VHH binders against NADH-ubiquinone oxidoreductase 24 kDa subunit homolog C11E3.12, mitochondrial. Designs and how they scored, part 7

Target 1, 162 residues: NADH-ubiquinone oxidoreductase 24 kDa subunit homolog C11E3.12, mitochondrial, of Schizosaccharomyces pombe (o13691)
Amino acid sequence: MKPIRFFKPENLQLAKAILARYPLRFQSAALVPLLDLAQRQHGTWIPPTAMYEIASLAGVSIDYVHSLILAYPNDFFWRPKKPRVRICNSWMCQQAAEEQGNSNWDSQCRSVATKYGFDVENTGCLGNCFQGPAMWINDKIYGVNTKEKLVDIMEALTQKKN
Below, E stands for the ipSAE of ESMFold2; O stands for the ipSAE of OpenDDE; V2 stands for 0.75 times the mean of E and O plus 0.25 times the DockQ between their complexes.

## First folded at step 2 (VHH)

Design d1 (from c06, 15 letters changed; framework vhh_7aqx_2; at its last look DockQ between E and O 0.02; V2 from the best seeds 0.00; counts 0 for: pae E 10.9 > 2, unsure alone 59.9 < 65, placed apart)
Fold by OpenDDE, look of step 2:
Structure d1 (fold): chain B 162 residues (1-162), chain A 122 residues (1-122)
Amino acid sequence: as target 1 above (162 residues)
Amino acid sequence: QVQLQESGGGLVQAGGSLRLSCTTSGSTFSDYAFSWFRQAPGEEREFVGLITYSGGSTDYADSVKGRFTISRDNAKNTFYLQMNSLKTEDTAVYYCAAEWGLFYDSPSYDYWGQGTQVTVSS
């Protein structure tokens, strides 16, 4: 049977752009942002049709995509309405933070984000190490290497809600 | 605009193999997902299989699963239909088609080839 398209044309373009950030053999690293895109389109969770397309886009098996979703149980089964900061807990991002002079980066970010009313949690690798440390704030993945940048992002998000 | 041209068709004995090619024009080969269709005389055109623009995934009709394989060579702007273990029932004109994007749930494709005849004899 012919697969059913999930991504809207505009989102498919975005998906391609996301994939273009990664070398061909490492496109599996793009799964998190692709899943995020799918979740945003759907609104809450990621349907099987999305998983299939993402698998196709990234050149991985559907099972792998599904396993990844399961590895992020707090992320892809539903999209919370509360503002949220998800800090990448990969060793690469942690090292990036340290190298950038940000010791105890998670604690720093939590302290800052909670003051702005954001829920803060750690998440697995976001596939954004090249911009590390990576953070998944609401519906986008950012590279955040200063508290000031974090504040700027949160302020901008707060302003949009108003 | 994309033009598709099938090749590789011919006469083959049952149990044999054949590889069809679909060569595309233009510079946007990677933007399209490609499909193979076939139409036997007096029959409706039927879906054979597809490959996504990334080449990361393929899908096949149940009737050809395990026997047919679709691949693509972006450098040559060509995608292929490798047909193994051919059966007389596989006799048909084979068409290649192109769709912009990853997948389409619609039978409407943007571009079609002219078709190539595949005849499987007993």
Scores: ipSAE 0.014, ipTM 0.243, lowest interface PAE 8.3, mean pLDDT 82
Fold by ESMFold2, look of step 2:
Structure d1 (fold): chain B 162 residues (1-162), chain A 122 residues (1-122)
Amino acid sequence: as target 1 above (162 residues)
Amino acid sequence: QVQLQESGGGLVQAGGSLRLSCTTSGSTFSDYAFSWFRQAPGEEREFVGLITYSGGSTDYADSVKGRFTISRDNAKNTFYLQMNSLKTEDTAVYYCAAEWGLFYDSPSYDYWGQGTQVTVSS
């Protein structure tokens, strides 16, 4: 088999130091710190090349590494989180959009968000309907009262690497 | 279930280029990551590269980085492998695979195509 190299030289040395803290029979205990290091190096998720190198370093199967990532779904991610927008469809938000003259607000938001690579769905009340139509963009709630504001938010969010 | 069909393989001179495609079918949504693997006769299957759902993230084996590019056409449910600067060691059967991580006990590459032969002559 041919080696897959993921870790930068400085991080490979850290990975080996992490493994050295454990007896050879217990090097699987180093997997969580190794996964954390890999995710930090890559940004937000652990790519297959990292999984293969970690498996090789720790002497475990690739399937074991993957299963461990899935066992910690709040901490480790095996691909970038799918970006999404959840548009509030409560009566208050629908009425606020209609009052502001935003016909087809749902359709407009879907068009903009899709252009920026976000998945779109509807949601119930988000508790921010009094500040205009509300939506949940990834992990934050926004009051968005114009298409232009939504575009500004989407541009700002997509400037972030990953 | 998801069905995968590779195409675009063939014979090419060293230094040349080929474009492989993989068409997905049997699913109403193409929301999964896609990977390419290859296998030469008598060798173990080798990871080539991966592209995520949005096409915004890729991962490539070191042996092909800078020469191969994965892309996707979401409207056609088709994934591509552009292979440039081909070498004789790139000769292999190339497979596309879909990642399906719905359950914790599921393997990361649940569905495979039948493979397409790529032969690079000197």
Scores: ipSAE 0.000, ipTM 0.383, lowest interface PAE 10.9, mean pLDDT 75
ESMFold2 (binder alone), look of step 2: mean pLDDT 77; pTM 0.779

Design d2 (from c06 with Y53W; framework vhh_8cml_1; at its last look DockQ between E and O 0.02; V2 from the best seeds 0.00; counts 0 for: pae E 15.4 > 2, unsure alone 62.1 < 65, placed apart)
Fold by OpenDDE, look of step 3:
Structure d2 (fold): chain B 162 residues (1-162), chain A 122 residues (1-122)
Amino acid sequence: as target 1 above (162 residues)
Amino acid sequence: EVQLVESGGGLVQPGGSLRLSCAASGSTFSDYAMGWFRQAPGQEREFVALITWSGGSTDYSDSAKGRFTISRDNAKNTVYLQMNSLKPEDTGVYFCAAEWGLFYDSPSYDYWGQGTQVTVSS
């Protein structure tokens, strides 16, 4: 049976390139980067179509792929979930927000993100203070210093969904 | 759908060599990993060799390792199996198979050729 396709053509080529980095009998070692690729394409979680395609590409069972996803519950969601914004709670980022004229930045971001259907949480230091305030949105870390920037990011992410 | 046609089989003495070819048509050849399988009389079909899409990686069964070489020419839509140091136990029908992914088990392959007979006998 022909597998259900998930990867865009360019990502499929990238997936094959990733696989090529591993010995043929150890293609299972490529699952993490493949899952990452799939997540990046989708923007949030890893759909079943991606799981099946990755299983096929890597020559492993779908159950194995699923088990690996379960082993990384915070990294790879296998079910549809709300996109998420994690706001850095470091004092450096808070100070940056204040200096940029964004008082009550956390509350502002929560309000905006919630309107766009995102879950909002706080996180520890993201190590991106130079571009603070830092935010971890879905699978990437951003520097966000305006509400407009946050909106742009969220809109872009929602449009990338398959 | 992909059509596969094997050729190059025949009778050879122990220690001899054969080169099998498999011509593919009907789809983009480079989209598929290619494999060789064989089936001896009264036995189950078994894995022989596998080559990735670009030909960058290959693998073999324990029996084939060191004696057989799988290669492909994507420009010619052809996969090859060079078989050296052939043994009587290598006798069987050799099948070319195409797979979108990478598997060692025959049920996972999507397309099969009709097979070519290889007989190793003194």
Scores: ipSAE 0.254, ipTM 0.655, lowest interface PAE 1.7, mean pLDDT 87
Fold by ESMFold2, look of step 2:
Structure d2 (fold): chain B 162 residues (1-162), chain A 122 residues (1-122)
Amino acid sequence: as target 1 above (162 residues)
Amino acid sequence: EVQLVESGGGLVQPGGSLRLSCAASGSTFSDYAMGWFRQAPGQEREFVALITWSGGSTDYSDSAKGRFTISRDNAKNTVYLQMNSLKPEDTGVYFCAAEWGLFYDSPSYDYWGQGTQVTVSS
């Protein structure tokens, strides 16, 4: 795919100013601050369009840029992790689902979560049995005993609404 | 989107070798970094090897380093995993994975093959 200009005008000016601080033959030394600028512009991670523009600006290969990002995994992120839901399969949670008439609760949850782009896994007891069937959605535990509640949570987390 | 099909698995005695292949179709293969993962029964998929878009850089899990070699042929839209000195601990289903970024963790990959079984037993 042809690259699209990634940097906003003000950030492109900053990127060129960063490059100007390095000798022409050593502009690969500017890659770390350029990657940082791109990540801050995009939010939390560095998209491919930013990688291609940085490679062009600094006169290095796209492969070199990608390898550098991997060398600093605590500083640079090359894609947000896919959102994940882990469904409690403990006896207490399965009994709570059956009391609500949800004999296929696991499969219903998987269908909804997959539609919203979540990966689905099972997990053991989460300690949330008094709120009904429990799920670990991303990094938080929820008590979810209806399909409608699950949809509401996933719409809020993805900012997609019906 | 890219579609991936693995082949080359089988039954091998300890100390033997296998070469896995992963054929890619449906998208520009050179836009993707590639990884190999494996999964023993009842376990999560674990990282084995990755290779950059052009093949210029590779990395391996500690258990694969020195024994396995990942490579790619962008003209044939194929990635390979040469596995030497195989051990019973290498038994599992081996998956080829693709993503535009370079990731070590399986949840970060969106494109997966169906897997090919590798069994190392005497």
Scores: ipSAE 0.005, ipTM 0.153, lowest interface PAE 13.0, mean pLDDT 77
ESMFold2 (binder alone), look of step 2: mean pLDDT 78; pTM 0.784
OpenDDE, look of step 2: ipSAE 0.190; ipTM 0.621
ESMFold2, look of step 3: ipSAE 0.000; ipTM 0.122
ESMFold2 (binder alone), look of step 3: mean pLDDT 77; pTM 0.782

## First folded at step 3 (VHH; framework vhh_8cml_1)

Design e1 (from d2 with S27F S30D T52S; at its last look DockQ between E and O 0.01; V2 from the best seeds 0.00; counts 0 for: pae E 13.3 > 2, placed apart)
Fold by OpenDDE, look of step 3:
Structure e1 (fold): chain B 162 residues (1-162), chain A 122 residues (1-122)
Amino acid sequence: as target 1 above (162 residues)
Amino acid sequence: EVQLVESGGGLVQPGGSLRLSCAASGFTFDDYAMGWFRQAPGQEREFVALISWSGGSTDYSDSAKGRFTISRDNAKNTVYLQMNSLKPEDTGVYFCAAEWGLFYDSPSYDYWGQGTQVTVSS
């Protein structure tokens, strides 16, 4: 039977295009980019509907897809209770914040993000120092140098989820 | 109503060729990968060939490789199987099947035709 559709029509086409890049006998190699696509569509985690559709598209078991997600817990959320903000703790990002006039930037961001219902934690260097301070919010890395920008990002993500 | 109707089967001598066709209706053809399976008397249904949605990718069983070619015309909602260099062991009922994804196992396929008989005999 046709599985419950998760991908939007345009993303389904992208999914098929991704699969087409791999030999038919190695479609399992396409799972990571498919999961990424699903995560980007959803905005936070990969729901079961996405897992089933991906399993179906790639010709693998749902258990295999699930196991792959579990193998990469930091990359693919498994139905987190809250969206997540990871603040880069590199000295370069900290300096960038200071230079931009953002004293106690970590604390400020934590306060704001928590207010908007996000789970907040620190992370190591995100490799985005040029646009620092860097933050990993849900599935993407951002350069965030104002509280307003942080709020805009969080609001946009909340709207996308709904 | 979903329908898959195979045609093109028949009796052929060893070394001969057949072209099977499968006409699909009742579903969005372009959304499904298509496959061919076959079943010999007393044996289990086995995978022969599959083709992706756009036709950009194909794969075959070891037995079919080099001899069979799967293709599709989405404008006509039809999938084909060109069979060359046929052998007696190729004898069986050939089934067209549709699958949302790419599978090699028959239980995964959503829609099936009634099959067309292919007999290779001297």
Scores: ipSAE 0.052, ipTM 0.446, lowest interface PAE 4.3, mean pLDDT 86
Fold by ESMFold2, look of step 3:
Structure e1 (fold): chain B 162 residues (1-162), chain A 122 residues (1-122)
Amino acid sequence: as target 1 above (162 residues)
Amino acid sequence: EVQLVESGGGLVQPGGSLRLSCAASGFTFDDYAMGWFRQAPGQEREFVALISWSGGSTDYSDSAKGRFTISRDNAKNTVYLQMNSLKPEDTGVYFCAAEWGLFYDSPSYDYWGQGTQVTVSS
């Protein structure tokens, strides 16, 4: 099994500082703060690359790390929550899409978002006139007028490897 | 070239058993979680089972729990699905899939096999 580097340099330094708080024979006690750090770096969940690096740093098996994540199901997530995108269907956004020649914009957005595992629904006006057409993706509002930009946003939000 | 090749499908009577195998090549198998999905005619693919990278954790759909067992052999780059107490509702094409994360959703898996037919009928 090859060592895998997940932590950014600044977070690796913090991870080592966390481990230094415990004697070498008890570094498994650091797993909870290490998992929290990994989840914060990755966004909303803990990917397998983080689990492997944490196991290596703390000298424990990968299965033990995974079992610990499952023991704290309200705090640690080993897969992303199903994220949500809400596409503005207000009159203003419909007119903006029509003026740009994007008569099928809603269907294009739904196709892309579904591909990335987002639940898709409609919403009313979001007040984003200078950035329309508008979308609410998870907890942020975006103005998105190209499929390329939407894909870029979805890739950044999912943090998929590859 | 990534390949996932399923085998072991066939015709069985209700209450029977089958063991599916999925042989993997072209990627670092030990770093990927594996899942099984199935698709009946005219329906979307649905989740059946998943197994973590090391085999230390598994999960199942409600319909599979208690009847199906997923396992893996990392030395042979192979994942298995033991299916017991088969019902006509289990009929469909069964696909194995590989993904970096532990996902339940079909669109999240990056590599897919061609599928193996399982038919449960009198």
Scores: ipSAE 0.005, ipTM 0.133, lowest interface PAE 13.3, mean pLDDT 76
ESMFold2 (binder alone), look of step 3: mean pLDDT 81; pTM 0.818

Design e2 (at its last look DockQ between E and O 0.02; V2 from the best seeds 0.00; counts 0 for: pae E 13.8 > 2, unsure alone 63.1 < 65, grease 24.3 > 24.2, placed apart)
Fold by OpenDDE, look of step 3:
Structure e2 (fold): chain B 162 residues (1-162), chain A 120 residues (1-120)
Amino acid sequence: as target 1 above (162 residues)
Amino acid sequence: EVQLVESGGGLVQPGGSLRLSCAASGSTFDDYAMGWFRQAPGQEREFVALITWSGGYTDYSDSAKGRFTISRDNAKNTVYLQMNSLKPEDTGVYFCAAEWGLFYDEYDYWGQGTQVTVSS
């Protein structure tokens, strides 16, 4: 197998630091934060190179890493996929949208986000009513009250993938 | 598959400057670390510069340090090599390379190369 290196040097140091927090017996427990780090580096999904490097760093099998990714399907992607916008379906967020003049908010967001290549889904309450309507976009929760803000977020994510 | 096309090479006098560009095809440019290599006649290809996915890290050969600057514009799917204070020994074909990860011995994609000639 080809030697692989996914993490940027700075992130590799972070990865090592993460691993150092776990005993050798429990290096597998470090996989989640390592995957998170990898996802943050890449921006959306976790490429195979990341999986293999993480496996190598943690001393576990690639199959184990893969299984863990599969255990968190909403958090980690190991293949190129469309970025996602998850719109909070709480009545509070819906009400917020209406009060802000955004009737049929779900449809509006869907039409806008799909144009930018994002998948749009609904999600349960995100607990961010203070900034409602709340949206879970990729790995972060946002308060989004205009289509323009949604576009800004999506464009920022597209431009700063890594 | 990613295709790489270098440009910007040419003839320059010692002490001069050139800016090389490498345009990548496809939409996955930012999935690759990018690098520049060069090959002088009769010599082996050698590493010149490296830039990671987001440009957060760069590395240079000893010869390039202080004179060359690698950068990228992911929006344009392009990596650049600004070469200043060029020397005759910098003459060679410059290749753009891409790797899904950091560069090791094997690279995923290579350009056709662009000729750089430094001569008085």
Scores: ipSAE 0.019, ipTM 0.249, lowest interface PAE 6.1, mean pLDDT 84
Fold by ESMFold2, look of step 3:
Structure e2 (fold): chain B 162 residues (1-162), chain A 120 residues (1-120)
Amino acid sequence: as target 1 above (162 residues)
Amino acid sequence: EVQLVESGGGLVQPGGSLRLSCAASGSTFDDYAMGWFRQAPGQEREFVALITWSGGYTDYSDSAKGRFTISRDNAKNTVYLQMNSLKPEDTGVYFCAAEWGLFYDEYDYWGQGTQVTVSS
């Protein structure tokens, strides 16, 4: 087997502390806390490297680890959620884009976001009219009026893997 | 570096079966998740199936589910795609691919493809 190290040093110590709470014959009971720790370290999902290290630490098969992830589909994920952007098409944002000469702004935003793997949708008022045009990117609202700023945001959101 | 060579393609009547093989050489095969993709003429390459490095998890496209089975033999450095109940829309070039991780769109190595034709 390839030696796999997923956990940061501080989280590896936490993982060992979690395992220490269980008798050796019951360390499979530690899998749920270990999966939670791995998902929190990685972001929103549990990568294969984490599954291998958890299996090694807990003395179980990687297949068993994966089956537990699938058993808790509302809490644990083995794939990243599909990211999305919602472009505000409210009157105020449409007017702001037209006044700035960005009559094709929606098309430009869709092109950029799609390139970075985001689903693109429209939305109503986001309450951020003074920064318009506004977007909801995943769980945050941004005022974005240049292609370069959108690219910077998309790169930051997609380059934070690992 | 991993080198991938597909085989097992051919001409098959509708309803028939084919077994594709992908032989890997070079780097340690066990380190990579493996996938099958296909491309019809004039269309973009589409996902068909994947299997993790251990073989513990598999996934399929909607069109492949229930008809195709992906498997791997790490001792022989080989990935298989058993295709049953073939339909004309399954026609295309089938590619084997290898990636580190389960990212679906970050495959590191690709084979050159094997032709599958399902026709009268």
Scores: ipSAE 0.000, ipTM 0.124, lowest interface PAE 13.8, mean pLDDT 75
ESMFold2 (binder alone), look of step 3: mean pLDDT 79; pTM 0.799

Design e3 (from d2 with S27F D31S G56R D59Y; at its last look DockQ between E and O 0.01; V2 from the best seeds 0.00; counts 0 for: pae E 17.3 > 2, placed apart)
Fold by ESMFold2, look of step 3:
Structure e3 (fold): chain B 162 residues (1-162), chain A 122 residues (1-122)
Amino acid sequence: as target 1 above (162 residues)
Amino acid sequence: EVQLVESGGGLVQPGGSLRLSCAASGFTFSSYAMGWFRQAPGQEREFVALITWSGRSTYYSDSAKGRFTISRDNAKNTVYLQMNSLKPEDTGVYFCAAEWGLFYDSPSYDYWGQGTQVTVSS
């Protein structure tokens, strides 16, 4: 059987609080919030260990949990989704890149990220624009001012699979 | 551009009430969970409340439970925090935050507002 020790201690307390909002006969109503909590803890998808722990906590079958994930295919993923880069396109970040002679910085970043299999999007200010161009890679904000540093980050992230 | 703009802060006596608002723009508000966080001077930012994208589920810190109510109006792209029975320890800057999904942890939120000051003092 799959392990049932997925949630970090702080998130287990939140999961129990979520369940406590529902009568025992309706705890299946907590499954959507629990699945979202699990996906956010894991990053981009819900691993089988999370599914088993959620089923155990809510007193439902693993098949029911899996069926809910499949019923919400645009919200919940049971396989790793393609990694994502969000490049800051704020006025301040564009100015910082232009001052460093990188007026095509957005396109350079897109080219590198795409080569490593990341989906690329734009985003607003990340709070790091005054320290240099910024981007959000998966769930962490980076200040990246050289192509070489971006390549290093992408290589490290794609080589860290378990 | 993404913007989260908090309002409704101010000075209030202990036991009083305030209603915070956070107006959102530049993203699909109805697809995001919305949260409130606060930070007192010299302290780390702490979780206060969260509401899911649909508004069907709400979550509160132990200090907020029973006194604060989070709500949202997806037609107006706005999230609210009704704060009742305010105490001096509630003093701080209150931040609105948005995340895709229902996650609680601060570092995971996608967007943050600039904050609104709440001061509870006699």
Scores: ipSAE 0.000, ipTM 0.099, lowest interface PAE 17.3, mean pLDDT 76
Fold by OpenDDE, look of step 3:
Structure e3 (fold): chain B 162 residues (1-162), chain A 122 residues (1-122)
Amino acid sequence: as target 1 above (162 residues)
Amino acid sequence: EVQLVESGGGLVQPGGSLRLSCAASGFTFSSYAMGWFRQAPGQEREFVALITWSGRSTYYSDSAKGRFTISRDNAKNTVYLQMNSLKPEDTGVYFCAAEWGLFYDSPSYDYWGQGTQVTVSS
């Protein structure tokens, strides 16, 4: 099956620039940032067309690209119909929320995000304590210390899709 | 002491307009989403409108959409409900409420006013 083009022209240039950062021998190391670029272009997940194009650009097999995606299912493999919010469940993030005057932070954020049509779940420590509470929303990790900021992020994402 | 005091209610003819106000005190107003609810005689209290903390987002019931506008002035600790094209079915006691979170379908509001009567009748 012949792949069709996925990257927009501007993103194709970015993809080439990414590849240029790696020696020819290690082009496979560029796959993660290429997948990230593809995910950002698409908005949520990485379609097969992107996988094929990335494989072609990086000079690797589609199976290799696919295997990498499978190795990071939470990052690249998922194809949700809805945007997703993952709320860090670390005690540090919870403590941060409390210190910031955000009681019942998890439940409140879950409620708000659900109202905006997001799938919501908890996740383990995101390693973003400096900006806690941390949330993993679609393809990015955010520091969200106010409910207003959460709403702003979700509104921005929703508007972009509509 | 937390207080929410509604005003602006009254008697109006169908097609008329009213502007409700709710003055808040005793809590950090800008940290709370503000909502309007109403209760008609013999009916359950129902959601009318909600405005987020900064005032950037608003939510309306189906009945209120297109006719009612919720707004707020955080400097004045006041939330408003502009009601246009009023109908007899809009008759009821209108309550102002404050919530830390964002709930419009199943309210879990922290603070409530005593309500103001709105009567739409010819």
Scores: ipSAE 0.038, ipTM 0.468, lowest interface PAE 3.8, mean pLDDT 86
ESMFold2 (binder alone), look of step 3: mean pLDDT 83; pTM 0.833

